# VHH binders against Probable tetraacyldisaccharide 4'-kinase, mitochondrial (LPXK), part 40

Target 1, 363 residues: Probable tetraacyldisaccharide 4'-kinase, mitochondrial (LPXK), of Arabidopsis thaliana (Mouse-ear cress) (q8lea0)
Amino acid sequence: IASSLYGVALQIRRSLYRYSLLQKHRLPVPVISVGNLSWGGNGKTPMVEYISQFLVDSGLTPLILTRGYAGGDEVKMLERHLRGGPVKIGVGANRAATAALFLDKYGCVDSSSLRSFFDLHERAQVWTISEKIGCIILDDGMQHWSLSRDLEIVMLNGLNPWGNGHLMPHGPLREPLLALERADVAVVHHVDLITKQSLRDIENMIQGFKKSIPIFYSKMVPKYLFDVKNARSHVALEALRCASVLCVSAIGSADAFVKSIEMTGAHYVDRLDFSDHHLFEAEDVETMSRRAKGLEHKSNCKPIIVVTEKDYDRDPEILKCLDSYTVLVLCSELQITPILETDVDSFNYTLMKALAAKFYVSS
Short names: E, the ipSAE of ESMFold2; O, the ipSAE of OpenDDE; V2, 0.75 times the mean of E and O plus 0.25 times the DockQ between their complexes.

## First folded at step 20 (VHH; framework vhh_7d4b_2)

Design m02 (from k04 with R98K K100R; at its last look DockQ between E and O 0.03; V2 from the best seeds 0.00; counts 0 for: pae O 15.7 > 2, placed apart)
Fold by ESMFold2, look of step 20:
Structure m02 (fold): chain B 363 residues (1-363), chain A 124 residues (1-124)
Amino acid sequence: as target 1 above (363 residues)
Amino acid sequence: QVQLVESGGGVVQPGRSLRLSCAASGFTFSDYAMGWYRQAPGKQRELVALISSGGDWINYADSVKGRFTISRDNSKNTMYLQMNSLKPEDTAVYYCAKVRVWETSGKYRVFDYWGQGTQVTVSS
């Protein structure tokens, strides 16, 4: 396409976007959007959880809004991690209508209470948690929304920052490019798994869209395991030290998973990789059992089978059929990785400052 | 505009099975969670089962867990309820319902459209 035709197409898109902004709904609480540039995304759901926990620790009750069709196993993981706490997870096709219904049901913190929260939080006085909704988090913000946002966070997968299937001839993919242009914060995820040169290349591409955008960095850190027969169990990572382990996964990052298990100090580590998103069947359970028995002979001890959270959440019941072996699920969380001036404190400050601006400007 | 049509009800002996169907039209079926509700004479409607738009989230009432199975086929715009080991207390009119919003905890749900219902009678 000629450069002048490309320029006209971009101007038409900008005009349509400005028109869409005239139709946006504004809500009485802060709204944070977390999105990815690529399909499926990685790091988005752990970031939603991170922000949710930060808000809860700060005395605010978050409402997470999701459509519930795409990323169902990730929503199951989020619910399992957040159950028993004050966080609400709402599902509906229209996020604006869903937000309105939940705010009507549970109430929202009024503007004077929100101003007091920000004043007291800065002064480190008293924290309280209200059951009324104090902040809304939009899960997967790359969709078209009529809902106004106070903070736009874009997650990039450091291993594959533009996702699979960029359009040929590499013309602008409108939704991901628009999200990056309007993003307030960019986060490069899996920064521990890429080279310094790859990271610089990603940073240059981000800054090519928006020079002044703050860029933060994150990684997944293993924390504990649980037994598939008791999802509320809590097993320390040290249980794998000096053990024979069979790693079983159907994810796109199987090498990263296996490396995480090797770093626990396991004596023997074997792996059984399935294609990404594979749903385990009875034949697969038989294969897992046969492989574990082979490892038992080689290592002279009974192995532990370890799976990922995503594989567990796809079908928790099928893994319980492995009666002869202990099957554990590896649980990880997102951590902000310090690089020069960026760290967890600066990320949290940037987050809180952006949220606070709503109440000293708009109310 | 929205139309929900239930079928498959009838009279059956205790311990037997029935399969209900709900044909949907007038909206993008694959965008919405769906549910089965039932209402016995002189009682309020109660939730039997809810299934997410993708089919990967399912909730059952305690009274039907292990006996009933909800499913959906988005290519046919149809939801199903397989009811096994039927008891006299399962006797009710069963309604297909379109879910507008729901909370993962199960504490909050809003339905905006209902079918006319199909009678299920379990008698000895």
Scores: ipSAE 0.627, ipTM 0.849, lowest interface PAE 1.0, mean pLDDT 80
Fold by OpenDDE, look of step 20:
Structure m02 (fold): chain B 363 residues (1-363), chain A 124 residues (1-124)
Amino acid sequence: as target 1 above (363 residues)
Amino acid sequence: QVQLVESGGGVVQPGRSLRLSCAASGFTFSDYAMGWYRQAPGKQRELVALISSGGDWINYADSVKGRFTISRDNSKNTMYLQMNSLKPEDTAVYYCAKVRVWETSGKYRVFDYWGQGTQVTVSS
């Protein structure tokens, strides 16, 4: 019943925008939306980060707009990863208003310059980065209809792309599958963790809704760790080699996390899984300590406790209660995975072309 | 439902001792860290002592360190506070608390349930 009401409300809202009963705001710079169909580890925020870095490298200063719900965990991660760089991050439920504030503060690249940028990029010429905002990226933008967008990217969790097929709260879907029709690009995330058959099934499903949609593939790759006592520290993954590791997580894709740790060359890997989004309590710290002690006896060495960034960002202080152990946070990044005729270059090209095409049409 | 019932409070002269008890029910006592708080009239509630679920980790406020001893018996679902060398400044309502989160530095603590408190009065 609740799912039905949610669906109806969603449809009504969409219809109001579709029939111009509600005003969509057009921004003066290109707008990229990164969304998903379901809740979970779909890689939206990592993709937003990737795109932002890509744009910076290309010579455009991006503004990331995020709603900032769910405790701001995603924002914390982005801020940590993008610290010291030119990327702007705007937080607010009214993303149009937030955008306006940032555009007023930092300015924006004018349309003629943007056109020149795209032309130069096509010619493989270098563009000097401007302090002015050149592009806006909507984090979780698929449900945000108040802003006009030039590129719609949909992230799909390869491990669970469709859930149970039901909308929230009965199922994990935030959008009906039909929403794929609005997507300009589809990205299957965690492609390294799914079978070829599963991948084919996902592709077929996507193509069933939009036959001509470009499909790309991505995965998370561990990059480094940092100590919970020093979020600015940098610990190489090699520190886990030949070590005993206790993987602690409260995420939906714990298997992926554990696999990542195993791949570092750790000799002993144990795991302690909590429910998704579980907020750690004192009793959990005790459980972690007890489990770590057990691993210590088994491996005859003091284990390292490793958590995910999401776990850390929920409550960084609780993890410091494990003072008898080294507690590290695994930092990962999204990588476009080459499959068939697709790779990072083709993805970047597709993004740029789609963005340019939509921008020119709107100009 | 969670219940915390303090007992053992009373009126004593300076230098004397009291032993407080907290009887816990409605949750798995052995899984949770516990603590004592106190609140004097006109003052804010302050931490007195904390103890981990297994009793392996203990922390005291500086004002009571060396005088008070926190302990627990998980088989009885009971936490204790042995208060020695009591001072007039120890006069307060003492509360038993169930700990949700704490930080080892002592700057971050969250309690999710409190008892009704027991009055401790130290006077000549």
Scores: ipSAE 0.000, ipTM 0.196, lowest interface PAE 15.7, mean pLDDT 84
ESMFold2 (binder alone), look of step 20: mean pLDDT 81; pTM 0.818

Design m03 (from k04 with G35A; at its last look DockQ between E and O 0.80; V2 from the best seeds 0.65)
Fold by ESMFold2, look of step 20:
Structure m03 (fold): chain B 363 residues (1-363), chain A 124 residues (1-124)
Amino acid sequence: as target 1 above (363 residues)
Amino acid sequence: QVQLVESGGGVVQPGRSLRLSCAASGFTFSDYAMAWYRQAPGKQRELVALISSGGDWINYADSVKGRFTISRDNSKNTMYLQMNSLKPEDTAVYYCARVKVWETSGKYRVFDYWGQGTQVTVSS
């Protein structure tokens, strides 16, 4: 009866939105929304970073807009990765007001220049349009309708695409499923960590809601590690080969993290999972140390403790207290994976085509 | 109507501690980053500390780093400033401010509401 009450509450909210007149703000630059169906592990933040870097490499300066309330560790990671470049990351409770203030502060690329950019753009050619903002990327959960969007990308976690709900749930999952109706593009993340049958099931479900939606695929590619005691260090992934590894995480996608470590060729891999967004405390450090001692006894070698970037960025200082063990941070990036007739080139083309379409007018 | 009310100011000797509070009302406190500003007589207001809406992103002015700690309790709609190792140059009126927008680089911030201020005086 509790699920029925929750379902009714969601329907009432949807009905109030549909009945009420919500003003949608149109901005003078293209707007991309990156959202997700379920919390955690969906690849949303890595996709925002991917798109940001792609736009910078293409000659447009992006502004990323976030609320900053939830997932502040993800914003810290974005800032660490994007600092020193032209990307702006703005935070405010009202995204339309935040956009307006940032466009006033930094300027925006005029419509004529943007049209010329998209008309002249080719894959190998770099067009550098001024330091003014040329595109906005919304880091949102698909529920905030105050800004008009030119492209809506929905990320799905291939390992858990429907969250904690059942495939055919009653009532409470309406919001995630309705997001597919609004989506222009769907991306199945962690495609390298699921079976072909699971992927087909996900594709069938997506196309059951919107048959014509383009589906793309992505994965996280480990690149290197760094030592928490020396954040400038660069440790090759081979350091984990034949090692005993204790994976420690407080993220929504712990299974994906552990599988990535297992694929390095580590001899023993053990895990210590905390709840998503858990803030490590002194007792947690002692637990990590005790767990590492246990693994050391079992494996007859001193283990390496590996954490995610999000866990590091959440509190870099507390992990330094593990004096007895090496603690490394796994650094990965999102890659568009070629599957069927989709690849990075077709994904990038789809992005650019959607952005260019903003400048088409009807008579 | 947005209201910000500071309290906890006073006169203290150098090296001592003081804790400021900012009680907020008239808006959804948990949606907004908050800041402490201060203004000494004849000087411009300067940012002391900024804290994000969730409390996990914090910036300090160089002059107070390591001595001051900003915090918030979203269930009580209250922000705090713990001021340790106070110096005479910390003497100022301290203002609570609501952050309208901020940039993660620190290059751009806009504040839209300020409290009336609370006096902090550090003297022997």
Scores: ipSAE 0.650, ipTM 0.863, lowest interface PAE 0.9, mean pLDDT 82
Fold by OpenDDE, look of step 21:
Structure m03 (fold): chain B 363 residues (1-363), chain A 124 residues (1-124)
Amino acid sequence: as target 1 above (363 residues)
Amino acid sequence: QVQLVESGGGVVQPGRSLRLSCAASGFTFSDYAMAWYRQAPGKQRELVALISSGGDWINYADSVKGRFTISRDNSKNTMYLQMNSLKPEDTAVYYCARVKVWETSGKYRVFDYWGQGTQVTVSS
């Protein structure tokens, strides 16, 4: 009943916007929405990061808009990864208002300049980046109808793309599957963790809703580590080579995490798994310490404790209580994975083309 | 109507502790970041601490780091400031503020509502 009500509410809201009973705000710069159909592990925030960096590399300053709740961990990660760069991250309940304020504060690239940018980009010419906002990225934008969007990207968790097929609260779906019809691009995340058959099934499902939708694929790849005592530190993955490592995590995909650590060349790998989203307590720290000590005896070397960014961002301070051990946080990034005729270049091209279309149609 | 009401202020000796509360009403408290500001006599209003809507993002002024703790209980529509090891320099009127918009870098913040403030005096 609750799921039904939720669905009805979504439909009503959609209808209100569809019939222009609720006004959608149009912004002077391109707006990219990155959303998901279900909760958890869909790669939404990593994709936002990827797109942001891509735009920066291309010469446009992006503004990321987030509500600031129900995803705080991801925002922390995003901020940490993008710190020191030109990317701005705006937090506010009303994204339209937030956008307006940021545009007022920092300015925006004018339409003529944006057109020139896309023309130059097409010719592989360099554009000088400015502090003016050139593009807005909506984190978790699918549920936000107040802003007009130029590109809708839907992230699908390859491990659980559809959940149980039910909307919240009876299922993990935040949007009905029909919402795929609104998407301009679909990205199947964690493609490295699913079977070919599963992938085909997902593709078929997507195409069933929208036959012409481009489908891309992504995965998370480890890049570096940082010390919990210094979040700005950079520790190469090679630091784990020949080391004894205790993997500690409270995430849904602990196996993948452990596997990534094993692949670094660690000599001894142990693991301590907590429930997904578990908040570490003092007792847990003691458990970690005991487990580390045990590993030390087995390996005859002091182990490194490695946690995920999600674990770190939940409570950075609790991890510092492990003062007898080196505690590192594994940082990963999203990578577009080449499958069939798709790759990072085709993905980037698709993005740029979609963004450019806004300015050529309106002219 | 949006209302923010501060409480818990008073006169304390240096080294003592005080806990401020800000009771919020008239809006969905859990949707907004909140902040504590203070204004000492003859000085400009300054940020003391900011807390995100969910409480997962916290920022402190350097002058209060390690001594003050900002927290919130969304079920009670209340934000708190635990002030430990108080110093005479902490003497000020402390204000609760609703954060309309903020940038994660801390470079940009917009506040739309303020409380009336509560006086905190630290003196021997």
Scores: ipSAE 0.598, ipTM 0.830, lowest interface PAE 0.5, mean pLDDT 89
ESMFold2 (binder alone), look of step 20: mean pLDDT 84; pTM 0.844
OpenDDE, look of step 20: ipSAE 0.508; ipTM 0.784
ESMFold2, look of step 21: ipSAE 0.612; ipTM 0.851
ESMFold2 (binder alone), look of step 21: mean pLDDT 83; pTM 0.834

Design m04 (from k04 with D56E; at its last look DockQ between E and O 0.78; V2 from the best seeds 0.56)
Fold by OpenDDE, look of step 20:
Structure m04 (fold): chain B 363 residues (1-363), chain A 124 residues (1-124)
Amino acid sequence: as target 1 above (363 residues)
Amino acid sequence: QVQLVESGGGVVQPGRSLRLSCAASGFTFSDYAMGWYRQAPGKQRELVALISSGGEWINYADSVKGRFTISRDNSKNTMYLQMNSLKPEDTAVYYCARVKVWETSGKYRVFDYWGQGTQVTVSS
């Protein structure tokens, strides 16, 4: 019943916007929406980060808009990853209002300059980055109908793209599968963790809803570590080479995390898995210490404890209680994975072309 | 209509504790960051503490750090300020405020609604 009500409410809201009963706000700069069909693990926030960096590298300052509720931990991650750079991250329930305030504060690139940017980019010419906002990225934008979008990206979790097929709360779906019709680009995330058959099934499903939609693929890759005592530190992955490592996590994909650690060249790798989203308590810290001590005896060296960013962001302070051990946080980034005739270049090209095309139509 | 109603203020001796509450209505409480301000007689209104919508981000004024604790219960649409080790300098009207917009990397914040305030008096 609750799921039905949610679905009905969603449909009503959509209809109100569709029939222009509610006004959509058009912003003076391109708007990219990154969304997902289901909760959790879909790579939405990592994709937002990727796109932000891509735009910066291309010469545009992006503004990320987030509601700040469903993705609190992700926002922390984004802020940490993008710290010191030109990317702005605005948090507010009303994204249109948030955008307006940020545009007023920082300014925006004018339409003529944006056109020039796209033209130059097409010709592979360099564009000097402006401090003014040149693009807006909506984090979790699929459910936010109040803003007009120039590009709609849908992230799909390759491990569980459709859930149980039910909308919340009975299922993980936040949007009906039909929502794929609104997508301009689909990205299958965690492609490295799924079978070829599963991938084909996902592709077929997507194409069943929208035949012409570009499909790309992504995965998470380890980038660096930082010490829990200093979130601004930067520790190279090579620090784990030949080390004893205790992997501690409370995430749904612990195997992938452990595998990533093994790939660093660690000599001894042990693991302590907690339930997904478990909040560590004092007792857990003792368990970690005990396990680390055991590993120390086995490997004849003091182990490094490694946790995920999600684990860290839930409660950074509790991890500092492991004062007898070095505790590092593994930081990962989204990587566009070449599959079939797609790769990072074709993805970037698709983004820019789609963005440019729709922007020109709207301007 | 957005409403913020503060409660829990009073007169206490130095070193004592008070707990303020802010009851919110008229909006989706869980979508908004919230904060506490205070204004002493003859002084400007100053920020005391901020908390994000989910409680993940918390900031305190230096003058209250270690003594005050901001928290929220989204199921009750209520924000709290636990004030310990109160000092005469903490005497002020305390206001609950809704954050309309904030930037994660900086100090840019916009507040759009305030409560009527609750008086806190610390005196021997």
Scores: ipSAE 0.346, ipTM 0.674, lowest interface PAE 0.8, mean pLDDT 88
Fold by ESMFold2, look of step 20:
Structure m04 (fold): chain B 363 residues (1-363), chain A 124 residues (1-124)
Amino acid sequence: as target 1 above (363 residues)
Amino acid sequence: QVQLVESGGGVVQPGRSLRLSCAASGFTFSDYAMGWYRQAPGKQRELVALISSGGEWINYADSVKGRFTISRDNSKNTMYLQMNSLKPEDTAVYYCARVKVWETSGKYRVFDYWGQGTQVTVSS
């Protein structure tokens, strides 16, 4: 019954926009929206980072816009990853007003330069990083209707693409069908953690909603670790090879985290799972120490404690209290992964081609 | 009808503490980052502390770091500034402010509403 009321509310909102009761703002730079179709770890924030870095590497400065709601751990992680580079991260309750103020502050790349940037066949070979904003990326933008978008990307969690197992007509999904109707691109995240049959089932469901939508695939790839006592340290993943590891996490995807550690070649892997978003306390540190001591006894070597970036960013200081053990933070990044051999363009090429089409004027 | 009302100011001896409060009304408090500004005699207003809408981001001016603590209670629409180890140079009018936009780098912020201010005087 709740899903029926949700569906009616979406129809009313759509009707309001149709009759121009709510205005949409157009901006002088391209706007990319990254949103989620389903609940949970769908790779939204890592995708925002991926696109941001791709644009920076190509010579264009993006502005990331967020409201600063729950999920601040992910925004902290994003800022830590992008610090020292040209990417700007703006926070405000009204994304249209935030965009306008940042564009006034930093300026915009001119239209002819943007057209040249996105034209894959005529791209200028010389681009200089500039403080001027050339593109806006909306973090979770599918929930914000007032700002016009040039490209809409929807993320799906491959491990749980439809939340509590319902998509339609009865389910607590966020804008399930409307999101796909607006989406230009769909991305299935965590494809390395699901079977080929599950992936085909997800693809069939997506195509059942929108047959023409391109589907891409992504996974999280471990890259390095750092010591909680020195966030600038870089420890190679090989440090976990043949080690005893205690995985500690308070996230919704603990199984994926533990599997990532097992794939490093660790000899003994134990886990201590807390509820999602749990804030560590002194008693939790004692529990971690006790479990590490037990693993030390079993393995006859001193274990390494490994946590996620989200757990670190939630409270960087409390983990430093584990003086007796090395505590490392696993750092991963999103990678676009080809799965099928058929005609699938690269994600980057598809993005650039779609955005380039926005600037052509027939003569 | 946005209203920001500061309270808790006063005259104190160096080394003592004060707690400032900012009562907010006329808007959805939990949607906005908030800040404390101060203005000493003959000086421009300076940011003292900023707290995000959920409390997960907190920035302090270097001059107050470790001595002042900003917090908020979204259920009571109230922001606080706990000021410990007060010094004569902390003497100023302290303003509660609503953040319209902010940049995570700290290089850009826009405030759209301020309170009337509360006087804090630290005298030897």
Scores: ipSAE 0.633, ipTM 0.847, lowest interface PAE 1.0, mean pLDDT 81
ESMFold2 (binder alone), look of step 20: mean pLDDT 83; pTM 0.838

